# VH-VL binders against FYVE, RhoGEF and PH domain-containing protein 5 (Fgd5): the designs that were tried, part 31

Target 1, 194 residues: FYVE, RhoGEF and PH domain-containing protein 5 (Fgd5), of Mus musculus (Mouse) (q80uz0r647to840)
Amino acid sequence: RALVIAQELLSSEKAYVQMLQHLSLDFHGAVLRALENVEQEGREPLAQEELRQGLRELPAICDLHQGILESLEQRLGDCGEGQPQVADIFLAREQEFEHHAAHILQFDRYLGLLAESCLLSPRLATTVREFEQSSQGGGQSMKHRMLRVVQRLFQYQVLLTDYLNNLCPDSAEYDNTQSALTLISKVTDRANES
Key: E = the ipSAE of ESMFold2; O = the ipSAE of OpenDDE; V2 = 0.75 times the mean of E and O plus 0.25 times the DockQ between their complexes.

## First folded at step 18 (VH-VL; framework fv_rovalpituzumab)

Design rn2 (from rf5 with heavy chain S100R; at its last look DockQ between E and O 0.81; V2 from the best seeds 0.70)
Fold by OpenDDE, look of step 18:
Structure rn2 (fold): chain C 194 residues (1-194), chain A 125 residues (1-125), chain B 107 residues (1-107)
Amino acid sequence: as target 1 above (194 residues)
Amino acid sequence: QVQLVQSGAEVKKPGASVKVSCKASGYTFTDYGMNWVRQAPGQGLEWMGWINTDTGNPYYADDFKGRVTMTTDTSTSTAYMELRSLRSDDTAVYYCARDRPYYDSSGYHWGMDVWGQGTLVTVSS
Amino acid sequence: EIVMTQSPATLSVSPGERATLSCKASQSVSSNVVWYQQKPGQAPRLLIYGASTRATGIPARFSGSGSGTEFTLTISSLQSEDFAVYYCQQYNNWPYTFGQGTKLEIK
């Protein structure tokens, strides 16, 4: 049933947003603080600035998914046992998904810069270690966590496809879901262009 | 030149609390995490916890949760470990140890490269 | 938690001979193992990190090997100052855990 799939989408989005919040708020902030310390010491490699730029996408991505989560919660809460309306949640945020594209394109570079910066800053290395070992991270590496951001788009493709297969083809939601899938596919395809 | 200097030996009664200090010198205190490790007489090493000296965020081993508090004073480059509700089996030498990152082709590695001289805490009635 | 088990508990070796100390992890810890040396009345000293890399100032006679769950510390030719207790420790996951130690004593 379409409702069941929508509920799975909501459930997985909740978990995903929690992870993103940890990355975009706590980790991002900690890294910036560590880098500021390096600057105070008069050592500011270009790589650090590039790292800051790479991290800039995380808050935007987090905001996107927080918005999606809020909308999903509202829509599924309002529909009760009726046909959910969730596809437009994605369509309304087409421009925001550009941050995902940027993340994907810069993924390898970002990881390289992070590693390099850790070599230059024991403080940053310590920060990264803390996050990797934290309970919220489940002991996963930062690389793995960053990869999960990319993987979420593919999960959308799977979930929305299943959702589509359980909708009435003559419904507006069906058409909108197809459009949403197209949107997500465009974002993921951009990653392959790199 | 890089060293950790701990506070002196303590004698406590059961149920009391002890606070051990660890003063760092010769390096930037906030650049490295700090471990606390204890060793009962004639026994092995036991990790108690780790603290981020920059943020002050501590992480405790499960066996000490609720009974231990790790803190730092960045202005004096000093780490503190407080252990409460002391019992006889808490008698041990307590060490602070700097957590240093290393890097090679296989990734990041960690080791406690600098240790305090240890603080003997004796718990007896 | 990951349990580190060292063997043997005591190793008796003559000066100039080779000593081999074993450390086993209850689960894979990749290469995230360190070795420490501790002499009576002293704090531990870092010997090896990353399972196989000597720390700064550590003599070449000390070597570490292994990955996954099996690790070895080798002292190729024992010197008088090498008789001590040796600990392995994993840093793959918190909590950090130590082996129970191997006492290297003079035969």
Scores: ipSAE 0.768, ipTM 0.919, lowest interface PAE 0.5, mean pLDDT 92
Fold by ESMFold2, look of step 18:
Structure rn2 (fold): chain C 194 residues (1-194), chain A 125 residues (1-125), chain B 107 residues (1-107)
Amino acid sequence: as target 1 above (194 residues)
Amino acid sequence: QVQLVQSGAEVKKPGASVKVSCKASGYTFTDYGMNWVRQAPGQGLEWMGWINTDTGNPYYADDFKGRVTMTTDTSTSTAYMELRSLRSDDTAVYYCARDRPYYDSSGYHWGMDVWGQGTLVTVSS
Amino acid sequence: EIVMTQSPATLSVSPGERATLSCKASQSVSSNVVWYQQKPGQAPRLLIYGASTRATGIPARFSGSGSGTEFTLTISSLQSEDFAVYYCQQYNNWPYTFGQGTKLEIK
C-alpha cells in the first residue's frame, strides 16, 4: 500500500537529514578553517576555490531537506490515515529542489577536489581524518557519505514510482506524484547528459 | 631535521601520575596529528590515543579513558600525555609519534613516520 | 576493535635468504596496513604503508602485499641489519591496532 511507501520515505528522509547535518555543520566548517590556513602560504587556488564553491551550497541543501522532513512528519505523524498526500511537499519546493539537486549530483567531483586539496595540505588531510574517525563522523569514510548524498535522488525515484503504482489513477495525489517524478527525473537526466 | 624529543625517564609509585612531554621541531606542529603508543618490557606496541595538535581535540583508546589526558601547547610545539592512578602494569616505554598522510593510486594512507625516542616510566612500590 | 595477528612469532633465517612474515586482520581493512621495523632500544621505523608502498629510503629488498584480511611482508636477500622485530598495524579505524610482532633472528 501507498501508506507503507510514504512511511519509508519519511524514515529514510530522517536518516538523510541527520547525515546532511553532520556534513553541513561540522565537516564544512572544519574544512573551511583548514583551507584558510593553507591560503596564508600563497598556494595555487584552483582546487581550493572550486571546493569552496561546491561546499557553500551544503547549508542550503540541508535546510531544504529539513523542510521536507518537517512536512513529511506533519503529513504522516502519529497515524497514517487513509491515502497519504505527500507529493505536493516536493512540488512546493520545485525551484529550490531543482537548483540544489544539480549541486548534489556534482558531489563526485567535489570528492575529487577534496582529495587533490588534501594532497597539497597535510592540515586539511588531518582535518578530514579526524572527522572520519571521530564519533561525530560515525566512523564512515567521507567518500561513503558523499555517495549517500548523491544516491538520495535515485532513491526518491524508486520510492515515488512505487508510491505512484499504489495510488488511484483518478486521484489528485496520482497527478501530483507524476509531477514530482517528472521534477526529480529532470535533474537525474541532466546528470546522465554529462 | 624533523624530530620528536621526549622528557626523561621517570620512577613512580602506584597511585601516582606521570606527565610525558614530546617536543616537535623541524616541521609545522599543527599540520599533523600526534599518536601516543606504549610498549611494556618484552611486549608489543599498544595505541593509547591521538590528538589534533591544531585544535587540541583528543581521542583515547577505551582501555585508557578516564585515566589519560592528552594536551598540546602550540606556542612551544609540545604534546603532553598524562597517565593517572598508575599501577605496576603501566611500566612501559611511552612514545609519541607523528601521524602522517600519504597518497598513492589506492587513495589516502596513514603511518607513524617520526617517533620520539621513548620515555621509560617505571611503576614500583 | 580490529585484531591483528602475526605469524610466526619467531622466524630464524640465514643472511642472504628470503623471509616471509604474515599478518591477518580480524575484519577487512582494505589495504590499510603499515609495517614497522624495531631494533632493540630503538623506536619503530616505518617500512611500508598502504600494504605495499615502500616509504622513502626503504631498500628495495623490502616488499609488502595483500588486501582485505591477509598481508605479507617479504624481505629478499636478508642483510645483517634486517634482524629485528617487525610489526603490522592497521589504520582502517581507530583504535589503531598492532600485531604482536614477529622476531626475525639469525640462523
Scores: ipSAE 0.555, ipTM 0.853, lowest interface PAE 1.5, mean pLDDT 86
ESMFold2 (binder alone), look of step 18: mean pLDDT 94; pTM 0.957

Design rn3 (from rf5 with heavy chain H109R; at its last look DockQ between E and O 0.76; V2 from the best seeds 0.70)
Fold by ESMFold2, look of step 18:
Structure rn3 (fold): chain C 194 residues (1-194), chain A 125 residues (1-125), chain B 107 residues (1-107)
Amino acid sequence: as target 1 above (194 residues)
Amino acid sequence: QVQLVQSGAEVKKPGASVKVSCKASGYTFTDYGMNWVRQAPGQGLEWMGWINTDTGNPYYADDFKGRVTMTTDTSTSTAYMELRSLRSDDTAVYYCARDSPYYDSSGYRWGMDVWGQGTLVTVSS
Amino acid sequence: EIVMTQSPATLSVSPGERATLSCKASQSVSSNVVWYQQKPGQAPRLLIYGASTRATGIPARFSGSGSGTEFTLTISSLQSEDFAVYYCQQYNNWPYTFGQGTKLEIK
């Protein structure tokens, strides 16, 4: 029961990391290349630097989830008979989840900066269009792709809650899963911060 | 003075290849993608593909993949489309068209705002 | 591939009257539709982008509407120069696709 939910956490994490790798490597790299061309032409460098700094959260989020995936693969790839222990994977990375918090807090601002930069730079607009149309699942807007970065945290809340409900309440894994849910909830609560 | 000027009409035999040129002027060539669109006599428009004029990365419609090659020469602001293994049903007018972004209060828009004059390619034995 | 279906194939209308041209997408394209005008021997000319926004220099008698799957082009008072073929095109996804065209001709 709990093992099935932990396996679902693993398989969905694998899909999420693949999506992050495409977004972090293909999109982020393409935007940086386009911004370099604009800077070499002597255009607005200050807004471009702010956008560049904001986009740096994507590689950091990708690195976080690559680590989570590797740990899940190790724990569940070896697990055939024992009860799963996965909650501490999240607890060990508590500070790294601040990259998600930074993304959530600045998400709309960075999308706005990107849109304004595209208005001023047809080359950047063309670059974003190429990525939107050429990537797997093509036709999704860049805003939608950026929102999928955040959606994973809400999926964790659902998965870890289901996982918790199938653990022995006296177990250490139960307590650790409650702590992991608290950690994830703190990050997602920043999405509602006014 | 933004314009696209294409090479002249071609008459080809089946099995040959044709290479159409499209020279841009009046704007920065590498800032905009380039579409290729064809129109058979008395018929509608058919998208063939798109090329990033800055990087040279081409993207082809499935029906043309394997027979078409799109390239650019940034030093002359010219896009090229080569269609190989020509058949009689490739007889058409071939257009280049600039892929242009527009921004309004409803969001980001796209349209082909500048078209070449068209190049008639006739394939006959 | 998103199929764009135009109707009618031919529309016969008198000058000074109103014409309404229809375009339907096989799946939602949001408002990502362009309308072109093409006269014999000429390249297409962009009229409307974003389903409803007139391109620069397009007369006010041309208007577009719709979203999702159903779109219309309306010409409120036809002029002699308006008799041409009209194409809708979606730009929501590659491949870009066009309707088969509506020929607007003198009754």
Scores: ipSAE 0.581, ipTM 0.858, lowest interface PAE 1.1, mean pLDDT 86
Fold by OpenDDE, look of step 18:
Structure rn3 (fold): chain C 194 residues (1-194), chain A 125 residues (1-125), chain B 107 residues (1-107)
Amino acid sequence: as target 1 above (194 residues)
Amino acid sequence: QVQLVQSGAEVKKPGASVKVSCKASGYTFTDYGMNWVRQAPGQGLEWMGWINTDTGNPYYADDFKGRVTMTTDTSTSTAYMELRSLRSDDTAVYYCARDSPYYDSSGYRWGMDVWGQGTLVTVSS
Amino acid sequence: EIVMTQSPATLSVSPGERATLSCKASQSVSSNVVWYQQKPGQAPRLLIYGASTRATGIPARFSGSGSGTEFTLTISSLQSEDFAVYYCQQYNNWPYTFGQGTKLEIK
């Protein structure tokens, strides 16, 4: 049962990373290009720099989850039908999860800045429209996509809890999973302090 | 003045290809997406696709996938639509139309606010 | 794709009278509907966006309403130049889709 849950964690991580890559690489890049164009035209939207800062965490978050995905694939591929070790994947990346905290804390602000910037830049609005309508985005709004980044941490809590409940309490993996859950909880709690 | 000027009428044989041009002026070409819409004689409007004029990324309606290619030349502020393997039912007026964002109290809205004059493409044996 | 259905196909109205045109979406498109006017031999002209907002230069006699799946274009007092074909279009999802059009003709 624990292995099955770990496999679910892997499969959901794959889907999540695909979405995140599109958001972090394609969308983020397109927005920066649009903003550069505005600057070249002598227009200085007030929200431009703040928007750049708001989107800054996306590449870092993407790198984090790509690393998690790679580690999950390796661990689950190597263990066969045996007990996998997945909890340490999260523990090893504690510092990287700070980017998630930043994203959560500034989520509403960044969305507002994006909207304002689109008002000032038809190019940016067009870029956002393209991403929202593209098949890669599943027709979801940018708000929903950015929200999914936040929601992934809560999904970890659910999945790791279920994973924990199916581990031997006397195992090292059990203890590590508890630690991983604590880590994720700390990140989510920090976001709630704002 | 903001305007779109399209190339002239075309007469083609079945199986041939046609490439229609749409030159933009009066605004920054790469700031707005471009739609292509056609209208058969006496019929309604049919959306063919949309292209990001900044990146050149096109998105086609399913009915035209594999047969249509939309491109842009940013140096001349011109959008192009090529339709291949023409058949009689492709006879229509083809329009380019700027895709423009509007902001209201409910958020961003969209509309085709600038249209080309249309290009008649006649496909006949 | 989302199907837009307009009714009636033809509407005969006298100058000075009120005209009401209907547009129905096969699924909810929120308020993401546009109305166009097209006269013979001309390209369409943007009238209403966001279901209810008049485009720049559009007379006040034109109004749009509706949300979800039901939309209406109203011309409060028809002028001679208003006799044309009107199209609704959804931009909620690609592909963009148009209604089949309503021909507004002089009674």
Scores: ipSAE 0.788, ipTM 0.925, lowest interface PAE 0.5, mean pLDDT 92
ESMFold2 (binder alone), look of step 18: mean pLDDT 92; pTM 0.946

Design rn4 (from rf5 with light chain Y91W; at its last look DockQ between E and O 0.81; V2 from the best seeds 0.70)
Fold by OpenDDE, look of step 18:
Structure rn4 (fold): chain C 194 residues (1-194), chain A 125 residues (1-125), chain B 107 residues (1-107)
Amino acid sequence: as target 1 above (194 residues)
Amino acid sequence: QVQLVQSGAEVKKPGASVKVSCKASGYTFTDYGMNWVRQAPGQGLEWMGWINTDTGNPYYADDFKGRVTMTTDTSTSTAYMELRSLRSDDTAVYYCARDSPYYDSSGYHWGMDVWGQGTLVTVSS
Amino acid sequence: EIVMTQSPATLSVSPGERATLSCKASQSVSSNVVWYQQKPGQAPRLLIYGASTRATGIPARFSGSGSGTEFTLTISSLQSEDFAVYYCQQWNNWPYTFGQGTKLEIK
C-alpha cells in the first residue's frame, strides 16, 4: 500500500511539474519580454519591477519540483516491489521550500501587480491571455495556475500522511516521513501568518 | 489614426493559395494580437485564428488547421494570412482585426476594436 | 466549440422603437461576450464588450446585459443608422465563435 501511494505521489508530481514548467519557463519568459518592451518605451512603473521580483520565485520553485520528480523517479525505479525511500527527498530540499513560502506570502500582491501591469501594457495583457487560452494550461486562469503552486504543498501533506499511515512505525522511513510532514507544515504555516 | 489596411481583392483557381496582407499603423503593432475573420457572401462571421504579433505564435481554428498559415513582419507592421488548397466555399471577404484588451471594475475584457477594410477572395474555376 | 445562437434571425422595428436582440451560448461564457454591428459593405464595428460595456464612441442608446449563457443587446430608441446586422461573439474559449447574426430592418 505504501508503494502504491508513492506511485501516486510520483504520478501527481509529473503532472504538477509539467504545469509548473509552463508557468515558469513560458509564462515567466513571456512576461519578462513584454516588460522589457515597456522599459524600452521609457515607461518603468514601480509595479513592473515588483512584478519581476514576484515572478522570480517561479523558476526556483520549478527547479525544486523538477529535482523532486527526478529523485522520485529514481527511487521508485530502483526499489522494484520493495519499500521505497521517498521522505528524504523532501528533507534534503528544506531550504528550497523557502521559495514556496515567499510565493504564498506574496500571492495576492503579485496577482494585483500583474493586473495593474496588464492595464499599462497591452502586450503583457496579450501575453497573459495567450497563456490562459493555451491548451497546455487547460484554459485555467493565471490566478488558478498560481494557486495550484500553493495547493501542491497541501497535497504533499495529504499524500505523505497517507503514506505514513501505511508504513511500519519501527522503520526509518516512518521517522523520515514524519520529519518531512513537519517540514511541509512549517512552510504552509508561514502562509497563514500573512 | 489607428487603422488596418488590407491587400486588394484576389481571384484564384481551386487548389491554389492566397496570401492576404494587413498593414497596421497608428499604434505599436506588437502590442496587440491580430485576428483573422472571414465572411462568405450573405453569411455570418467566422473566426479563423489569432496570432501573437510579438512572438509570432499563431492559433488556428480547427476547420483551418493544415490549410492556413498566419505570420507577421514586425519591421513593416504587417500581418499575413495564407490559405492553401482553395475551394469554392472559401470565397469570402477576409478581415484582419486587432485584438484589444479592456479593463473595468469586473476585470479584463477583449474585443476586436479595429478592423481592416476586408479582402475579397473569389475562388472559381 | 461553444455555439452562439442569436434570435431572432430578422427583427423588424420602426424608428424610435426599442429593439431587443438575444444571444445564447451553448455553455457558460461568463461575461466574455462582445457585440458587433455590421452595415452592408463595411467591416464589423465593436459595440459592446464585457457583455455590458459600450465601446468608445458608441451611443448611449446601445446597452448590453447578461451573463453565463443568456445575453441581450438593447437599442432603446432606434435611429435610422442603427438598421444593420448585429453579431454576438464569445472569447471565453478558443475557437472564438460568432452568432449567426440578427438583421435589424426597418418596419
Scores: ipSAE 0.766, ipTM 0.913, lowest interface PAE 0.5, mean pLDDT 93
Fold by ESMFold2, look of step 18:
Structure rn4 (fold): chain C 194 residues (1-194), chain A 125 residues (1-125), chain B 107 residues (1-107)
Amino acid sequence: as target 1 above (194 residues)
Amino acid sequence: QVQLVQSGAEVKKPGASVKVSCKASGYTFTDYGMNWVRQAPGQGLEWMGWINTDTGNPYYADDFKGRVTMTTDTSTSTAYMELRSLRSDDTAVYYCARDSPYYDSSGYHWGMDVWGQGTLVTVSS
Amino acid sequence: EIVMTQSPATLSVSPGERATLSCKASQSVSSNVVWYQQKPGQAPRLLIYGASTRATGIPARFSGSGSGTEFTLTISSLQSEDFAVYYCQQWNNWPYTFGQGTKLEIK
């Protein structure tokens, strides 16, 4: 049953990485190009720099999950193997999960800055509109899309808890999975403070 | 003065194509998306698609995919809509309309605030 | 796609009276509805955006309300120039969709 849960972790990670790539490459790039025109016009350059800085978490989060996906693909076979070993994939990237923590703490502020910038820049508003309408799950606001970035961590908690409950308590994988859950829970606890 | 000026009326035979132009003036063309909307005689309004005027990325309503091409020329601030394989039920007035953002306390809103005068395309054999 | 259904198809009202036009969405569109007025031989004119906010230059006798799936355009103290066709449109999702229109006729 542990293997089934590990395969679900892999398949859902593929979907998540696809979403992150669209967000971090297409949207982020388009916003940066639009911000160049606003800065050229001399309107609120400090707010634009704060927005630019806040959006840098998206590429970093994408890089983290691309690494997780690649490692999951290497560890898990096509269908049938013995006991899976995936917990260390998360533990090896403990520091990189701080990008998620930064995103959780600041995304409301950056969404506010984005909305305010869109008021001042019709081009930026048009860019955000195109992304909202053309992306997976079309018609969802930018706020909903930023929340989906965080939602994955809650999904990890559910998946890793189920995984843990299907491992032998004496195994190293059990101990590592407990540690991975602690790592993820530390990051998500910041979201619950809101 | 913000305005959209469209090309003149066209008469076409079935199977031909038509290309309607829409020239913008009085605003920065590349800052706003452009919609195309048509209206058959005595009928309501039908959205055909939207184009990003800066990048040229078009998005088409399903009923027109495969027959419509929307383009822009940023150097002349002009949007184009080409409809191919014309049939008699394509007889309509074709409008371009600017997609404009608004902000209020309930959030961000959109509306087509500037419309071209319309271009009558008649398809008859 | 989201279907917008207007009612009635035709509404006969006397000048100086009040008209109420209805628009129903097949699924929630929040407040993402626009109303247009169209007179014969003219392009549509933006009347109301955000379900309830008048566009620049629109007289105070026009008002909009609604959220979710049901929306209303109200015209108080009708003027002769108000007899036209009115369309609702949702912009919540592409494709943008219009109602089939309500023709406001002099009674």
Scores: ipSAE 0.563, ipTM 0.841, lowest interface PAE 1.3, mean pLDDT 87
ESMFold2 (binder alone), look of step 18: mean pLDDT 93; pTM 0.947

Design rn5 (from rf5 with heavy chain Y32W; at its last look DockQ between E and O 0.74; V2 from the best seeds 0.68)
Fold by ESMFold2, look of step 18:
Structure rn5 (fold): chain C 194 residues (1-194), chain A 125 residues (1-125), chain B 107 residues (1-107)
Amino acid sequence: as target 1 above (194 residues)
Amino acid sequence: QVQLVQSGAEVKKPGASVKVSCKASGYTFTDWGMNWVRQAPGQGLEWMGWINTDTGNPYYADDFKGRVTMTTDTSTSTAYMELRSLRSDDTAVYYCARDSPYYDSSGYHWGMDVWGQGTLVTVSS
Amino acid sequence: EIVMTQSPATLSVSPGERATLSCKASQSVSSNVVWYQQKPGQAPRLLIYGASTRATGIPARFSGSGSGTEFTLTISSLQSEDFAVYYCQQYNNWPYTFGQGTKLEIK
């Protein structure tokens, strides 16, 4: 049934937002402070503006999913009587999904820039190590953590397809879910073609 | 010359505390994490924790959590480890060791390349 | 917590021979293993990182191998200074954990 799948969307979105908050609030801030501190001390100066720019996608992706989570909680927390309506939550945020597209296109490049910056800066390497070891994932590489950002979109495709299969084909929610799948597929096509 | 120089041996009674110092020289102290490792006489090595020497954020092994405090003084490039509520089985040599990154074609690795000389702490009634 | 188990506890060999030391992890640590050498009254010395890469200044007779859960340190053509205790350590996750050591002694 469609409602059960909508509840799975909600519960998995909660877990995803928690992961994004750690990346965008804790890691992003710590890395920026480490980069600025090294440059101000004159040790191993880092002209890594491209790395700084690429890391800005993480807060934007976090903001997007915080909004999705809040909307899902309101729609599904208000009894959920009758047919659920969640597809428009994604459609309303179509342009914000471009932050995911930007992340997908630059994923390997940003990992390479981070690794090169760590090679030049022991302080940055230490910062990344602390983050890797202190987080709930315990010892997961930064590559694995940033890959999770992309993997959520593939999970959406699976969940929304299952959801669609449990809706009345004549309903507005069916049409909206097809449109949401199209939106998500456009973003994930970047990952398949990169 | 990169080196870590620790404070001298100590004799303590059960229930007391000990604070071991580790002074770094020859490198930028705040760029590198610091481990504390102990070794009971005739026994193996046991990791106690790690501290970010720039921020002072410590991380402790579960066996020591609640009894150990790790701190730094960046103005003197010195790390400290304090162990409280000492027991006879805390008799050991205590080491500080720098946590160093290595890079090769398979990625990043970590190892303790620079060790202090060790501080013997003896706990006896 | 990842348990590192070394075997044998003591290995008796003659100078000039080969020694093979074993280390097993309780779960996969990829290649995230370090080997140390420790002589009496001294701090440990880093020999191998990344399971197989020699640290600077370590003689070629030391070699490491393994991935996942099983690792070996091999010392070919033993020299008199090689008789010591050897520890493996994983750095895949905190807490860092060590094997209990293998004492390499003269037969």
Scores: ipSAE 0.542, ipTM 0.837, lowest interface PAE 1.4, mean pLDDT 86
Fold by OpenDDE, look of step 18:
Structure rn5 (fold): chain C 194 residues (1-194), chain A 125 residues (1-125), chain B 107 residues (1-107)
Amino acid sequence: as target 1 above (194 residues)
Amino acid sequence: QVQLVQSGAEVKKPGASVKVSCKASGYTFTDWGMNWVRQAPGQGLEWMGWINTDTGNPYYADDFKGRVTMTTDTSTSTAYMELRSLRSDDTAVYYCARDSPYYDSSGYHWGMDVWGQGTLVTVSS
Amino acid sequence: EIVMTQSPATLSVSPGERATLSCKASQSVSSNVVWYQQKPGQAPRLLIYGASTRATGIPARFSGSGSGTEFTLTISSLQSEDFAVYYCQQYNNWPYTFGQGTKLEIK
C-alpha cells in the first residue's frame, strides 16, 4: 500500500511539474520580454519591477520540483516491489522550500501587480491572454495556475500522511516521513501568517 | 489614426492558395494580438484564429487547422493570413481585427476594436 | 466550442422604440461577451465588451446586460443609423464564437 501511494505521489508530481514548467519557463519568460519592451519605451513603473521580483520565485520553485520528480523517479525505479525511500527527498530540500513560502506570502500582491502591469502594457496583457488560453494551460486563469503552486504543498501533506499511515512505525522511513510532514507544515503555516 | 488596411480582392480557383495582408498603423503593432475573421456572403462572422504579433505564435480554429497559416512582419507592421486548398465555400470577406484588452473591476475583457476594411476572396472554377 | 445563439433572427422595430436582442451561450461564459454592429458593406463595429460596458464612442442608448448564459443588448430609442445586423461573441474560451446575428430592420 505504501508503494502504491508513492507511485501516486510520483504520478501527481509529473503532472504538476509539467504545469510548473509552463508557468516558469513560458509564462515567466514571456512576461519578462514584455516588460523589457516597456522599459525600452521609457516606461518603468515601480509595479513592473515588483512584478519581476515576485515572479522570480517561479523558476526556483520549478527547479525544486524538477529535482523532487527526478529523485522520485530514481527511487521508485530502483526499489522494484520493495519499500521505497521517498521522505528524504523532501528533507534534503528544506531550504529550497523557502521559495514556496515566499510565493504564498506574496501571492495576492503579485496578482495585483500583474493586473496593474497588464493595464499599462497591452503587450503584457496579450501575453497573459495567450498563456491563459493555451492548450497547455487547460484554459485556466493565471490566478488559478499560481494557486496550484500553493495547493501542491497541501497535496504533499495529504499524500505523505497517507503514506505514513501505511508504513511500519518502527521503520526509518516512518520517522523520516514524519519529519517531512513537519517540514511541509512549517512552510504552509507561514501562509497563515500573511 | 489607428487603422488596419488590408490587401485587395482576390479571385482564385479551387485548390489554389490565397494570402491576405493586413497593415497596421497608428499604434505599436507588436503590442496587440491580431484576429482573423471571415464572413461568407449573407452569412455571419467566423473566427479563424489569433496571432501574437510579438512572438509570431498563431492559434487556429479547428476548422482551419492544416489549411491556414498566420504570420507577421514586424518590420512592416503587417499581418498575413494564408488559406490553402481553397474551396467554393471559402468565398468570403476576410477581416483582420485587433484584439484589444479592457480592464475593469471584474477583470480583463477582450474585444475586436479595430477592423480592416475586409478582403473579398472569391473561389470559383 | 461554445455555441452562441441569438434571437430573434430578425427584429422589426420603429424609430424611437426600444429594441431588445438576446444572446444565449451553450455554457457559462461569465461576463465575457461582446456585441458588434455591422452595416452593409462595412466591417463590424465594437459596441459592448464585458457584457455591459460600452466601447469608446458608443451612444448611451446602447446597453448590455447578462452573465453566465443569458445576455441582452438593448437600444433604448432606435435611431435611423441603428438599423443593422448585431452579433454577440464570447471570448471566454478559444475558439472565439459568434452568434448567427440579429437583423434589426425598420418596421
Scores: ipSAE 0.772, ipTM 0.918, lowest interface PAE 0.5, mean pLDDT 92
ESMFold2 (binder alone), look of step 18: mean pLDDT 93; pTM 0.945

